VH-VL binders against Cytochrome c oxidase assembly factor 8 (COA8). Designs and how they scored, part 25

Target 1, 167 residues: Cytochrome c oxidase assembly factor 8 (COA8), of Homo sapiens (Human) (q96il0)
Amino acid sequence: APERGAERRDTAPSGVSRFCPPRKSCHDWIGPPDKYSNLRPVHFYIPENESPLEQKLRKLRQETQEWNQQFWANQNLTFSKEKEEFIHSRLKTKGLGLRTESGQKATLNAEEMADFYKEFLSKNFQKHMYYNRDWYKRNFAITFFMGKVALERIWNKLKQKQKKRSN
Key: E = the ipSAE of ESMFold2; O = the ipSAE of OpenDDE; V2 = 0.75 times the mean of E and O plus 0.25 times the DockQ between their complexes.

## First folded at step 15 (VH-VL; framework fv_pabinafusp)

Design Z6 (from Z1 with heavy chain S56E; at its last look DockQ between E and O 0.45; V2 from the best seeds 0.00; counts 0 for: loop humanness VH .291 < .308, pae E 2.2 > 2)
Fold by ESMFold2, look of step 15:
Structure Z6 (fold): chain C 167 residues (1-167), chain A 122 residues (1-122), chain B 112 residues (1-112)
Amino acid sequence: as target 1 above (167 residues)
Amino acid sequence: EVQLVQSGAEVKKPGESLKISCKGSGYEFKRYWLGWVRQMPGKGLEWMGYIYPKDEDTRYSEKFKVQVTISADKSISTAYLQWSSLKASDTAMYYCARLSDIFEAFWYMDVWGQGTLVTVSS
Amino acid sequence: DIVMTQTPLSLSVTPGQPASISCRSSQSLLYSDGDTYLHWYLQKPGQSPQLLIYEVSNKFSGVPDRFSGSGSGTDFTLKISRVEAEDVGVYYCMQGIQYPWTFGQGTKVEIK
């Protein structure tokens, strides 16, 4: 069945780009970078005669994308927020305002900012270790299922050829 | 402890609607496929269909496709089997059973509910 | 649909004696990856079914060593080396290769 994955025109939810796949697509699509995560979403085609195994692979890929988008969106926001808080706190300790005489946001020098980067990396080390563990688990599973689906499709194609020759 | 707890026995008349439930606990409910199995009195097991609770994607055996609706509410870890119009032939024991999660390739049932007896008589 | 045929449909066994249940499928359950998706369930009196053996010969957690499964292709066997009173019930084979999944008609095992 053509156009199944492209036929729906939905408004994308918050945290995901407002991208609608073309109606006549029979293939997965790669959309523009998400505003918050900076990652490109994949829009998955759903074939009409999808097997239970093919369904599981598609859901695993979809859920892995959702998980990855959410992680990086959260990390980008946390980094930006904590950076501003660090700068504000250090400027306050120096008795300085948040803005210069010209109205621009006041900043810290590179040596002072190095303290922030060191503290941020240290605080988030375990979080990134858990992310890497989960990332490898997901990618190994996806690769394994892709292999099983490929074999299933070959098997089904061979059965169709045998039925055709027997007629 | 992983458990599936089903709603209690039901006695109904033909033409009435019914919704029975299956509540999962002790595991991440939304990431495991959940299936329904019918056992008619004195008979064997029949596969009815399954659901993936996270997105409610549902698949039926052709025999049951127009007779029942399978649904889930992942926020309360509960799956449902429902009839819009019961028939006397729907009298049976109904089991829910857990299938694999998204990371496993198997399609056998490792955890079963206790069953819900549905009796439909005029 | 794949038809699963069990023999015998009932079996009366003296305690301590062996029992054997046959299951035949209408087509091969061997998948191209080398796995065979044939499973066995036991439904004890008054209970829900429970998984006994998965993928022909793998005993599920907590299943006694007296249970074993074997077979290939279309012909499979469940054996109980020494039947005990707790083993009474109805045994079902199930195929997991082609949707919809299908069960055998069941084999009732009881003590003589």
Scores: ipSAE 0.490, ipTM 0.777, lowest interface PAE 2.2, mean pLDDT 85
Fold by OpenDDE, look of step 15:
Structure Z6 (fold): chain C 167 residues (1-167), chain A 122 residues (1-122), chain B 112 residues (1-112)
Amino acid sequence: as target 1 above (167 residues)
Amino acid sequence: EVQLVQSGAEVKKPGESLKISCKGSGYEFKRYWLGWVRQMPGKGLEWMGYIYPKDEDTRYSEKFKVQVTISADKSISTAYLQWSSLKASDTAMYYCARLSDIFEAFWYMDVWGQGTLVTVSS
Amino acid sequence: DIVMTQTPLSLSVTPGQPASISCRSSQSLLYSDGDTYLHWYLQKPGQSPQLLIYEVSNKFSGVPDRFSGSGSGTDFTLKISRVEAEDVGVYYCMQGIQYPWTFGQGTKVEIK
């Protein structure tokens, strides 16, 4: 009975940028751009006395960041692949090789590339519309929670001042 | 349909370990917090704690912090409640409950499991 | 801990009559954001608890219109405009503003 080769599911390397902020930092840190998404990851600070609302805000920001990273990593990969396929197809149709006589990678002119961009944008229009909708939804919720957390922090500071005046 | 299915009833002796399960279905398990609630026989509801399954960030009621361990396996959409050493006083119904969405500012329990009866007798 | 006190602990109601359950908190459940984090649950006989009302007055999906929640600060009320046989069970208020989350003692609603 032939051993069915276990298809190694290429688990996309969870390339969590190993950017470790300094242990004593009380601030969010911005990492270098991710190689796939080109987005700068944020390492979120965790307060020692993180409130339930602060925790929820942090989780929402983390979820939104991961969602953005995955979207743009996949979009950039798709774009790069389709762009290369388009260039190869057009060069082949023109009877041109993939390399010039000078050994350089053959390229298309700006007009031909404009056709690719138009076609790519048209093909991905719905995907971008859904992305934009969800982006606004997420960022609105984040902004709203940031406002609530700001009010919570003000209220806690006022309570602490009152307690210090009563002692 | 969104459902939480708990493991079956357990009968144990004092000093034994126990791990009960709660499996979520019909929703994105890693996106929602999952809580545990105790109900002693003929008594009211007691919140024990909750977990965020994505990163296993867990919060306990101080009453239960040293008594139980809450964990989750997001790969199989399952949360757990565990005792290292059961007591007769642990005899109760245990419910898992899904907490409100991440877009809600605070939590309420919107979906409940059927409960797991744990009986601890000598 | 915030103590939640329900009154009455037991209520026997004639079908078609209104019912009212009070819940008092030992502290204000008004949060700094202006929202109030009181929830109501029903546990029918032999069943799991179910959400009825969240944040004082918001009916959960599938909850009949005969249920209503009201209140502010420390005093809250669940009302049933016309009690039906399916409304039998134990009602719990819960605060979600401060850890630990705490429930009321429960109010048992029975039919006469």
Scores: ipSAE 0.795, ipTM 0.918, lowest interface PAE 0.7, mean pLDDT 91
ESMFold2 (binder alone), look of step 15: mean pLDDT 90; pTM 0.913

## First folded at step 16 (VH-VL; framework fv_pabinafusp)

Design A1 (from Z2 with heavy chain S56E, light chain S32A D35E; at its last look DockQ between E and O 0.72; V2 from the best seeds 0.00; counts 0 for: pae E 2.1 > 2)
Fold by ESMFold2, look of step 16:
Structure A1 (fold): chain C 167 residues (1-167), chain A 122 residues (1-122), chain B 112 residues (1-112)
Amino acid sequence: as target 1 above (167 residues)
Amino acid sequence: EVQLVQSGAEVKKPGESLKISCKGSGYEFTRYWLGWVRQMPGKGLEWMGYIYPKDEDTRYSEKFKVQVTISADKSISTAYLQWSSLKASDTAMYYCARLSDIFEAFWYMDVWGQGTLVTVSS
Amino acid sequence: DIVMTQTPLSLSVTPGQPASISCRSSQSLLYADGETYLHWYLQKPGQSPQLLIYEVSNKFSGVPDRFSGSGSGTDFTLKISRVEAEDVGVYYCMQGIQYPWTFGQGTKVEIK
């Protein structure tokens, strides 16, 4: 399972945040990592002469980013909640408190936590399989449209040079 | 089934405002561009503009940019065509039509509404 | 804007006879991606337009086999091998290569 987003333990549920680029920018912006998904959002520039195909590519990239951010934010939230629940349950089975005598959260050792990680991966296997399928489908489509936009831009530049020469 | 259902015919006077609707059903409304086409009485088809309902990103033909407003309400799967001040020359049949979804490269119209006749006369 | 010119503007056809409609564009509809963006619509009397043929020659779903499209560059043709009563209406070609997309002026097909 390659990690596109960082796994963020103990992430609070508050959703995905967005960076707002300056009004006068004429370039795409890469924002800071989202605190829940740990992904860097891209803030896309919209040129005044954007073609319909360029618009479609931009929308596809934007929606794929949003889809990816939402998936990992949800998974990180679920991971954090189930991790705490597992620790809580195992500490109570052992007759231990949720806090150490120093007031810090009690934890389980690595071997005890291995059971949690195995159970979490097993429960989410199908969900991650569908995510991987959709991720590849979306990225193939984005690559395909990037190629079409590149050809369109070259063609338009050649037509503009031919138009100027034909005056 | 995939359908576009438009609001009913309108009879208006010059200077009045008007908002006509196009409701999509049977498909994921926010995934497809939606366009508007004008047909003046006895004349052919004219492209007006389109909208992407998910974020209401809109593009107009130059002729129509200042004459109409295209909008959408994705919560009710409905697109709108609106005039702030109608003119007699706005008398026409107006069609909405579905374009491609975000994964397709085509820009032809595969599903059309039934049309809304707008008559503007004093 | 790309100008689309249809000929003839009106066509009266005996039932069962073939019909041919020409569409000429003011510039090539072959685009940088290798596709040709020429589409055909039919508007039957009192009805909305409907898609017949997309990208020159591809029949849309539910379109009878008697309809066919051909052509390249700037010259395109819609053919009806055997005109039936239900085929009456106005046929429009449309280009999708450069915004704003434009239609031909229409060809009215009637039965004699």
Scores: ipSAE 0.510, ipTM 0.788, lowest interface PAE 2.1, mean pLDDT 85
Fold by OpenDDE, look of step 16:
Structure A1 (fold): chain C 167 residues (1-167), chain A 122 residues (1-122), chain B 112 residues (1-112)
Amino acid sequence: as target 1 above (167 residues)
Amino acid sequence: EVQLVQSGAEVKKPGESLKISCKGSGYEFTRYWLGWVRQMPGKGLEWMGYIYPKDEDTRYSEKFKVQVTISADKSISTAYLQWSSLKASDTAMYYCARLSDIFEAFWYMDVWGQGTLVTVSS
Amino acid sequence: DIVMTQTPLSLSVTPGQPASISCRSSQSLLYADGETYLHWYLQKPGQSPQLLIYEVSNKFSGVPDRFSGSGSGTDFTLKISRVEAEDVGVYYCMQGIQYPWTFGQGTKVEIK
C-alpha cells in the first residue's frame, strides 16, 4: 500500500522577522516589510516606569499588529495561490502551454486578469468587510487609550510640579 | 460559561516549595490579564500581582515581589502562583481573578476562582 | 500606596432596613480622563469575592437594583435600599487608579 505522503500544509512560518532595535533606543522602531504580509513591523518601546495603562496600550498595539500581520500574510498567500490556479486553468482552456515558445512563463492579458481580480474581490468581500470593521474597532480603541495615556502623563507632570512647589 | 478553576487545598511544612494553579475556560485566555489576591485567615483582601498570559509579562505588588512567582502556560489556559520556600505566614486563601478586557482602559476583577487554601504548619 | 478606609467595619441590619457603607481614599480616585476607578466587591460567607459595582456606580451583571454606589474624589458610599438575608457578607472597596491596587479593610454585614 503506497504511503500517502503527508501533504505538508505549508503553514506560513510564524517567523515574524524579529527586527531587534538598538538596546538604548527610547523610541518605537519600524522594521523592514515582512515578506508575507508586506507590512512593516513596529517594535514598541517599553519605558522604565511604564504605567499599567501604558502597558495595556502597548499590549493592544502589539496584539493588533500581530492580527494585521497574520491577516495579510494569509490573504497574500491565498491571492497568490488562486491567481496561479486561475492562470493555469485559463491557459489550459485556450490550449496553451504554461510556457511560451521562448521558454517564458505564459501569462494572461490584462482583460482576462481583470476578471480574476473582480472574482477574487467579490469572493473575499465579506472577509474584507469583517476585517475593516475589526480594524476600525481596534484602531479606535488604540487611539482612545493613547488619549488617556497622554492625559495621564500630563496629570503626573502637574502633580510632580505641585509637590516640588510645596517643598 | 466563563470560569476560573483553581487547584485543591494544600497542606505543607515550612521550607517546602508549592505551586498552585488557576485554569481559565469559556474565554480567550491570552486576551485577559490574570491577577492573584491573598486573604489571610479572618483578614481582608490583598492584591499580589498580575500576569498577561500571552507573553507572561508580570507585575507584582512590592510586598509580594520576592515572596512568590506568578507564571502562565497559555497552551493549557493556566496561570500559576509559586513559592520556593513556604513560611507559616503564607497560610491563607489564594484567589485568582480575571481582569477586565484588553479593550477596557482600567482593570476590575470580574471573574474569580473558587480559591485555594494553603496551610503551612510545622 | 493609596490607603482605603471603610466605615463601619461591622454593620448589623434588620431585614428590610437600608444599609450604608462608607469608603474613603487617602488620595483622589478621579483620573485624568474624568472617570473614577473605585470598585465594590462582596464576599458572601464561604464564597469567593464577586464584583458588585465598578467605577463608583455601575452595577455588575446580575446585581440587584437595591444596590447603589455613589461618591466622588475621596469619599464613596455603597447603599443597600432594603437589606435581604442574601446580602450577608463582607463588602470591600478597591481603588484601581494607582498600582498597586488596594482594598478597604472590609465591612461585615450581618442580619439582626
Scores: ipSAE 0.835, ipTM 0.938, lowest interface PAE 0.6, mean pLDDT 91
ESMFold2 (binder alone), look of step 16: mean pLDDT 90; pTM 0.922

Design A2 (from A1 with heavy chain I102L; at its last look DockQ between E and O 0.73; V2 from the best seeds 0.00; counts 0 for: pae E 2.5 > 2)
Fold by OpenDDE, look of step 16:
Structure A2 (fold): chain C 167 residues (1-167), chain A 122 residues (1-122), chain B 112 residues (1-112)
Amino acid sequence: as target 1 above (167 residues)
Amino acid sequence: EVQLVQSGAEVKKPGESLKISCKGSGYEFTRYWLGWVRQMPGKGLEWMGYIYPKDEDTRYSEKFKVQVTISADKSISTAYLQWSSLKASDTAMYYCARLSDLFEAFWYMDVWGQGTLVTVSS
Amino acid sequence: DIVMTQTPLSLSVTPGQPASISCRSSQSLLYADGETYLHWYLQKPGQSPQLLIYEVSNKFSGVPDRFSGSGSGTDFTLKISRVEAEDVGVYYCMQGIQYPWTFGQGTKVEIK
């Protein structure tokens, strides 16, 4: 009985390129675009006296970044796969080979590719709608927390100034 | 249903090590912080510390920072409280509690474990 | 650390009568966002603590209407309009504005 080769599900390697910023950085760093998502990762700075609210904001930003990276990595992989399948199917229907007489990869014209893009967008419309809704929810929460952290920092500076005037 | 289930009661001697557990269920374990609260016999509640289980980022109360270790295993939705060397003064009820969601700005404890009684006697 | 002081530490109430518990903080619990981070917990005899009220006046899910929280700045009050036998336990205030979070001493409520 022939051993059915276990199809290695090419799980997109969770190798987020760990851009390591310089150890002495007091700022957020932006890494190079990820090869799968094409999104630039941000390395978030951790202040020495990070408040619980600042920590919560940092964790929410990190979680939202990871969520975005995973979504776009999977979307780009799906897009690339479906695009290649579409091209191969259309070339076969035309009685054309996968390579031209010059040995180049056979391609479809812009009009035929427009049909693919329309179909792909239509098929993924609901997925993109849910993504957009959740993206807005996450970014609204982040912005709200950023506002609260800004107010906390102002408040703490005012308290410190009052304490220095009372001594 | 959202629940926190703690390990059973422990009876130990001074100098022994102990690790008690708190297992979360019915919610996304990595989205919530988990705290520990001590209650000595006939006394009030004392905040010990909390952990973010996703990356094990942990903060202690200064009173407990050198006394205990808080850890988590997100793969099994479990948090831990550990002593390297127990003292008679560690005799207490220990509660785990779920803190506010990642999307909530401030911290309250909405779900509590049943508690773990730790008795340290010679 | 913020010190939380509860008064009284013990209260004996006749069923059907009102009860009131005070909690005072050593610092204002008003945050820069205009919210006040005081919470109330109830620990019934032989049970774990449970959230009763969050952010001064918001009742947690399943909390009876006879419970109410009020206060501002440093002075807070938990009221029970009509004490029932199931309200027996130790009530704790907690501040959540500054780390570490701190509890009051607890107020034991008993039935006469």
Scores: ipSAE 0.837, ipTM 0.939, lowest interface PAE 0.6, mean pLDDT 91
Fold by ESMFold2, look of step 16:
Structure A2 (fold): chain C 167 residues (1-167), chain A 122 residues (1-122), chain B 112 residues (1-112)
Amino acid sequence: as target 1 above (167 residues)
Amino acid sequence: EVQLVQSGAEVKKPGESLKISCKGSGYEFTRYWLGWVRQMPGKGLEWMGYIYPKDEDTRYSEKFKVQVTISADKSISTAYLQWSSLKASDTAMYYCARLSDLFEAFWYMDVWGQGTLVTVSS
Amino acid sequence: DIVMTQTPLSLSVTPGQPASISCRSSQSLLYADGETYLHWYLQKPGQSPQLLIYEVSNKFSGVPDRFSGSGSGTDFTLKISRVEAEDVGVYYCMQGIQYPWTFGQGTKVEIK
């Protein structure tokens, strides 16, 4: 799911960065949130009699998930790094240290931080436009292939029934 | 320019191992399935199997499943066809060919390698 | 496996005259998605095969207009309206409906 969508973010609990589906599973599995992207990976089921078209659909879904995870992991890291750089730059301009008297990291107030958030969103507008366009391209393709696979499965059921009636 | 360049001709004895290669250039190697086709002397084309180089997921025709191994090394954009123990009946021309990419629904071969002649004789 | 049968197996053509190659499949090549996965390849002497026509009638890029494909179900035809010297070679049909994909036995086209 894209970050601009309605998806609710969550953080992964400590020690749950990996998930292994059951060995005899015949369904897709949704794992815990990834530490960096905050997205839940899907572990895709591989049917015993997977057709070439079904294989292509599965790989398209897998690679779209990987692409999405990579994008948001990178965006989260970029956001964190640029936020710290902004804070350090503004503290330096004000002649303040990076630490308070208690030794904790110095921060800026909400009004000062609003300038950062506005600047970050403005700088990344085009990048998010390209991401959204590619996201729709990928999901359109997935939907199209899902339709083809559904027709293939219905067709195969009808051929099996016709063979049984003719024998 | 999109190209598939195969390794050179091989002359081998029965029982020897062999690994031939197919190197792709001019396109995103890991985004396209790649297949292998056999042509025995004086005969037609036979489908052997394909591989998805990104994760090395392979599929063989039943005829070839125990005879050969299909593999790839995506770091050098190269696919391989390998025999652990050659037979005289393996004497043939072997082609690699590029299939569809991830976003296309077709399975025809649009780019072919030049072929690798394998001769197995005592 | 789907058996693909080509006729004739050999064809000798006077330059500038038409040629026709038939391909018959052991079962329908119409797939559940409404597409017909029948393809034609040409292997010129000493060369690798090359794609000519995909999905019955669509010419691949760079293929001359004198080549055309037609057919449906189990019967397909490749036509060359005016055969030229460069058209010499072996023509193969191929089905993409059922794995493993299979080829016809080939039709050798020669110039008289």
Scores: ipSAE 0.452, ipTM 0.753, lowest interface PAE 2.5, mean pLDDT 85
ESMFold2 (binder alone), look of step 16: mean pLDDT 90; pTM 0.920

Design A3 (from A1 with heavy chain S100D; at its last look DockQ between E and O 0.58; V2 from the best seeds 0.00; counts 0 for: pae O 3.3 > 2)
Fold by ESMFold2, look of step 16:
Structure A3 (fold): chain C 167 residues (1-167), chain A 122 residues (1-122), chain B 112 residues (1-112)
Amino acid sequence: as target 1 above (167 residues)
Amino acid sequence: EVQLVQSGAEVKKPGESLKISCKGSGYEFTRYWLGWVRQMPGKGLEWMGYIYPKDEDTRYSEKFKVQVTISADKSISTAYLQWSSLKASDTAMYYCARLDDIFEAFWYMDVWGQGTLVTVSS
Amino acid sequence: DIVMTQTPLSLSVTPGQPASISCRSSQSLLYADGETYLHWYLQKPGQSPQLLIYEVSNKFSGVPDRFSGSGSGTDFTLKISRVEAEDVGVYYCMQGIQYPWTFGQGTKVEIK
């Protein structure tokens, strides 16, 4: 595969192209927020001579991202569905329709919506506790392996320097 | 509790193909790397390679890279070692072993299969 | 590749007496984090290998107190303070720091 180490320019007509990271860049890349989870995914670099430790770090980061995206996508969906159900249930109890006379969605007052928020937080408190604990466990492990990989790379550079001086 | 159970002994002729299995139980199969080790008759242990079953990412020792294929089927918690064309020199005991989970970095093998004896002769 | 050399290759021990096995590596096994990834396995007759000691000196779960490991850099030792009949088999050292991981050639321990 061709390498790009020089400046990048848009050679197409103006207004029709954008800079995109190469598929095989040497850096991790942060993408836009995911529609459902609202999290920014990391697009991970895979080095050509990846060590077993580097592979483990990459997989741990990938799996943590997947786990995090799944959790927040599920929570966002649950929040939206339960909010709509709560509003519809309260409107029907009050004998009101789903739309006002002007055609806008009928709504509940701030006190009524506060009841929903309290109920939602209470129902999901345990889930968020477990999420936070797992999040810290995962990020501690990632930090630990990042340190080990950094030391491994320094060690490899020192071995390369010693080899050049010896031959 | 935690165990790796390998397929039974095989007697084959040179040129035949073979696929042996290693089934994990009692643990989260996709959270741990799994490796293969060869032991030729009367000889010591030789590292062959490993796999991460979740995505089948594999890594071989260079000696074995063209000789065998390591694969896994995570839906049945099973890893495989496969030859497309056996040679008499492939006669050996083959072990699978569990390595680290994704949260550890020790690279030791704490659980071993019972071994699969492969005999290749005319 | 890191070459692992064990001595002796064979050892006959009277039950109840100590035994000592040496393992030398062709390169330092000390990692930059201050840890040393040197492991010991025992393969009893007719059995698969089992982990005894990890990272030089840490006994794996269920391993008797009579087993101990020591060493640093390139020189490592496995000691059995009182050899029992169940300790017979082949002992292997293994380095887990540089791929491909490599084993020593083994030390056969027999009862005299």
Scores: ipSAE 0.365, ipTM 0.701, lowest interface PAE 3.1, mean pLDDT 84
Fold by OpenDDE, look of step 16:
Structure A3 (fold): chain C 167 residues (1-167), chain A 122 residues (1-122), chain B 112 residues (1-112)
Amino acid sequence: as target 1 above (167 residues)
Amino acid sequence: EVQLVQSGAEVKKPGESLKISCKGSGYEFTRYWLGWVRQMPGKGLEWMGYIYPKDEDTRYSEKFKVQVTISADKSISTAYLQWSSLKASDTAMYYCARLDDIFEAFWYMDVWGQGTLVTVSS
Amino acid sequence: DIVMTQTPLSLSVTPGQPASISCRSSQSLLYADGETYLHWYLQKPGQSPQLLIYEVSNKFSGVPDRFSGSGSGTDFTLKISRVEAEDVGVYYCMQGIQYPWTFGQGTKVEIK
């Protein structure tokens, strides 16, 4: 009995191009656009004396970034797949081949593709609404923590100034 | 329901290694920090440290930094507290506790495990 | 480290009577965000600690209305308006403003 080769489901390699910023960077780095999400990843700087609030803010930003990367990677893959299926279906309905006489990939006209985009947007409308809601929620939380970190930094500077005046 | 379930009581000799566990359920394990608290027999509570299970970022109290290792396996929603070499003075109840999530800025422990009694005797 | 000092260390209360526990910190627990990071825990006999009050006065979910927290800066109070038999245990204040987090010594509440 021939061993049915376990079809390695090509799990889309989570090969987020690990843009490794220089080890000595004191700043956040922006990487190149991810090939699946088309979003530029940010490598967040970790201060040597990171406060608990700064740590929370960093982690929230990282999580939000990962969430965005995954959402858009999946959305782009779904879009690409459904687009190809739509094109193939329409070409078949027209009695057209997948390739032109010149050997080029057959395409639909802009009007036919407009129907695809309208249908795709309609189908994914709720998904995008939930995304937007969660995006606002996450960014609100980030902004909130940014405010807290800013206040912490001000407070620490004031304490240091008082200590210098008392000596 | 949100709960933390700890491993059972341990009886060990001085010099032995030990690893106790705390399993989270009813919530997203990687979203919350998990802390450890020691309570020596008839004594108060002592915060030992915490871990963020998502990235294993760990912070210790200076008192415990060299004495214990805190780790987590997010795949099974479990955190660990381990000793390389137990001392009689490590005899205590150890509690795991959930901290706030990344969306909250509170520094409290809202959910506690049932505790693990560690007894170290000759 | 911030030192948390509770008073009294033991309290024997008649059921239905009020109880009060004080907690003092060696430093202000007011943080730059305007919040005060003092929390109260109860450890009932043979049980794990449970959160009662966070940030001085906020009751945790399921905590009875007879519990209240107050205070500011360095001086804090937990009050029980009418002590019940289920309120027996050791109460701990904790500061969460800086690492390491530190607890008070605990206040043992008993019924007379």
Scores: ipSAE 0.034, ipTM 0.638, lowest interface PAE 3.3, mean pLDDT 86
ESMFold2 (binder alone), look of step 16: mean pLDDT 90; pTM 0.923

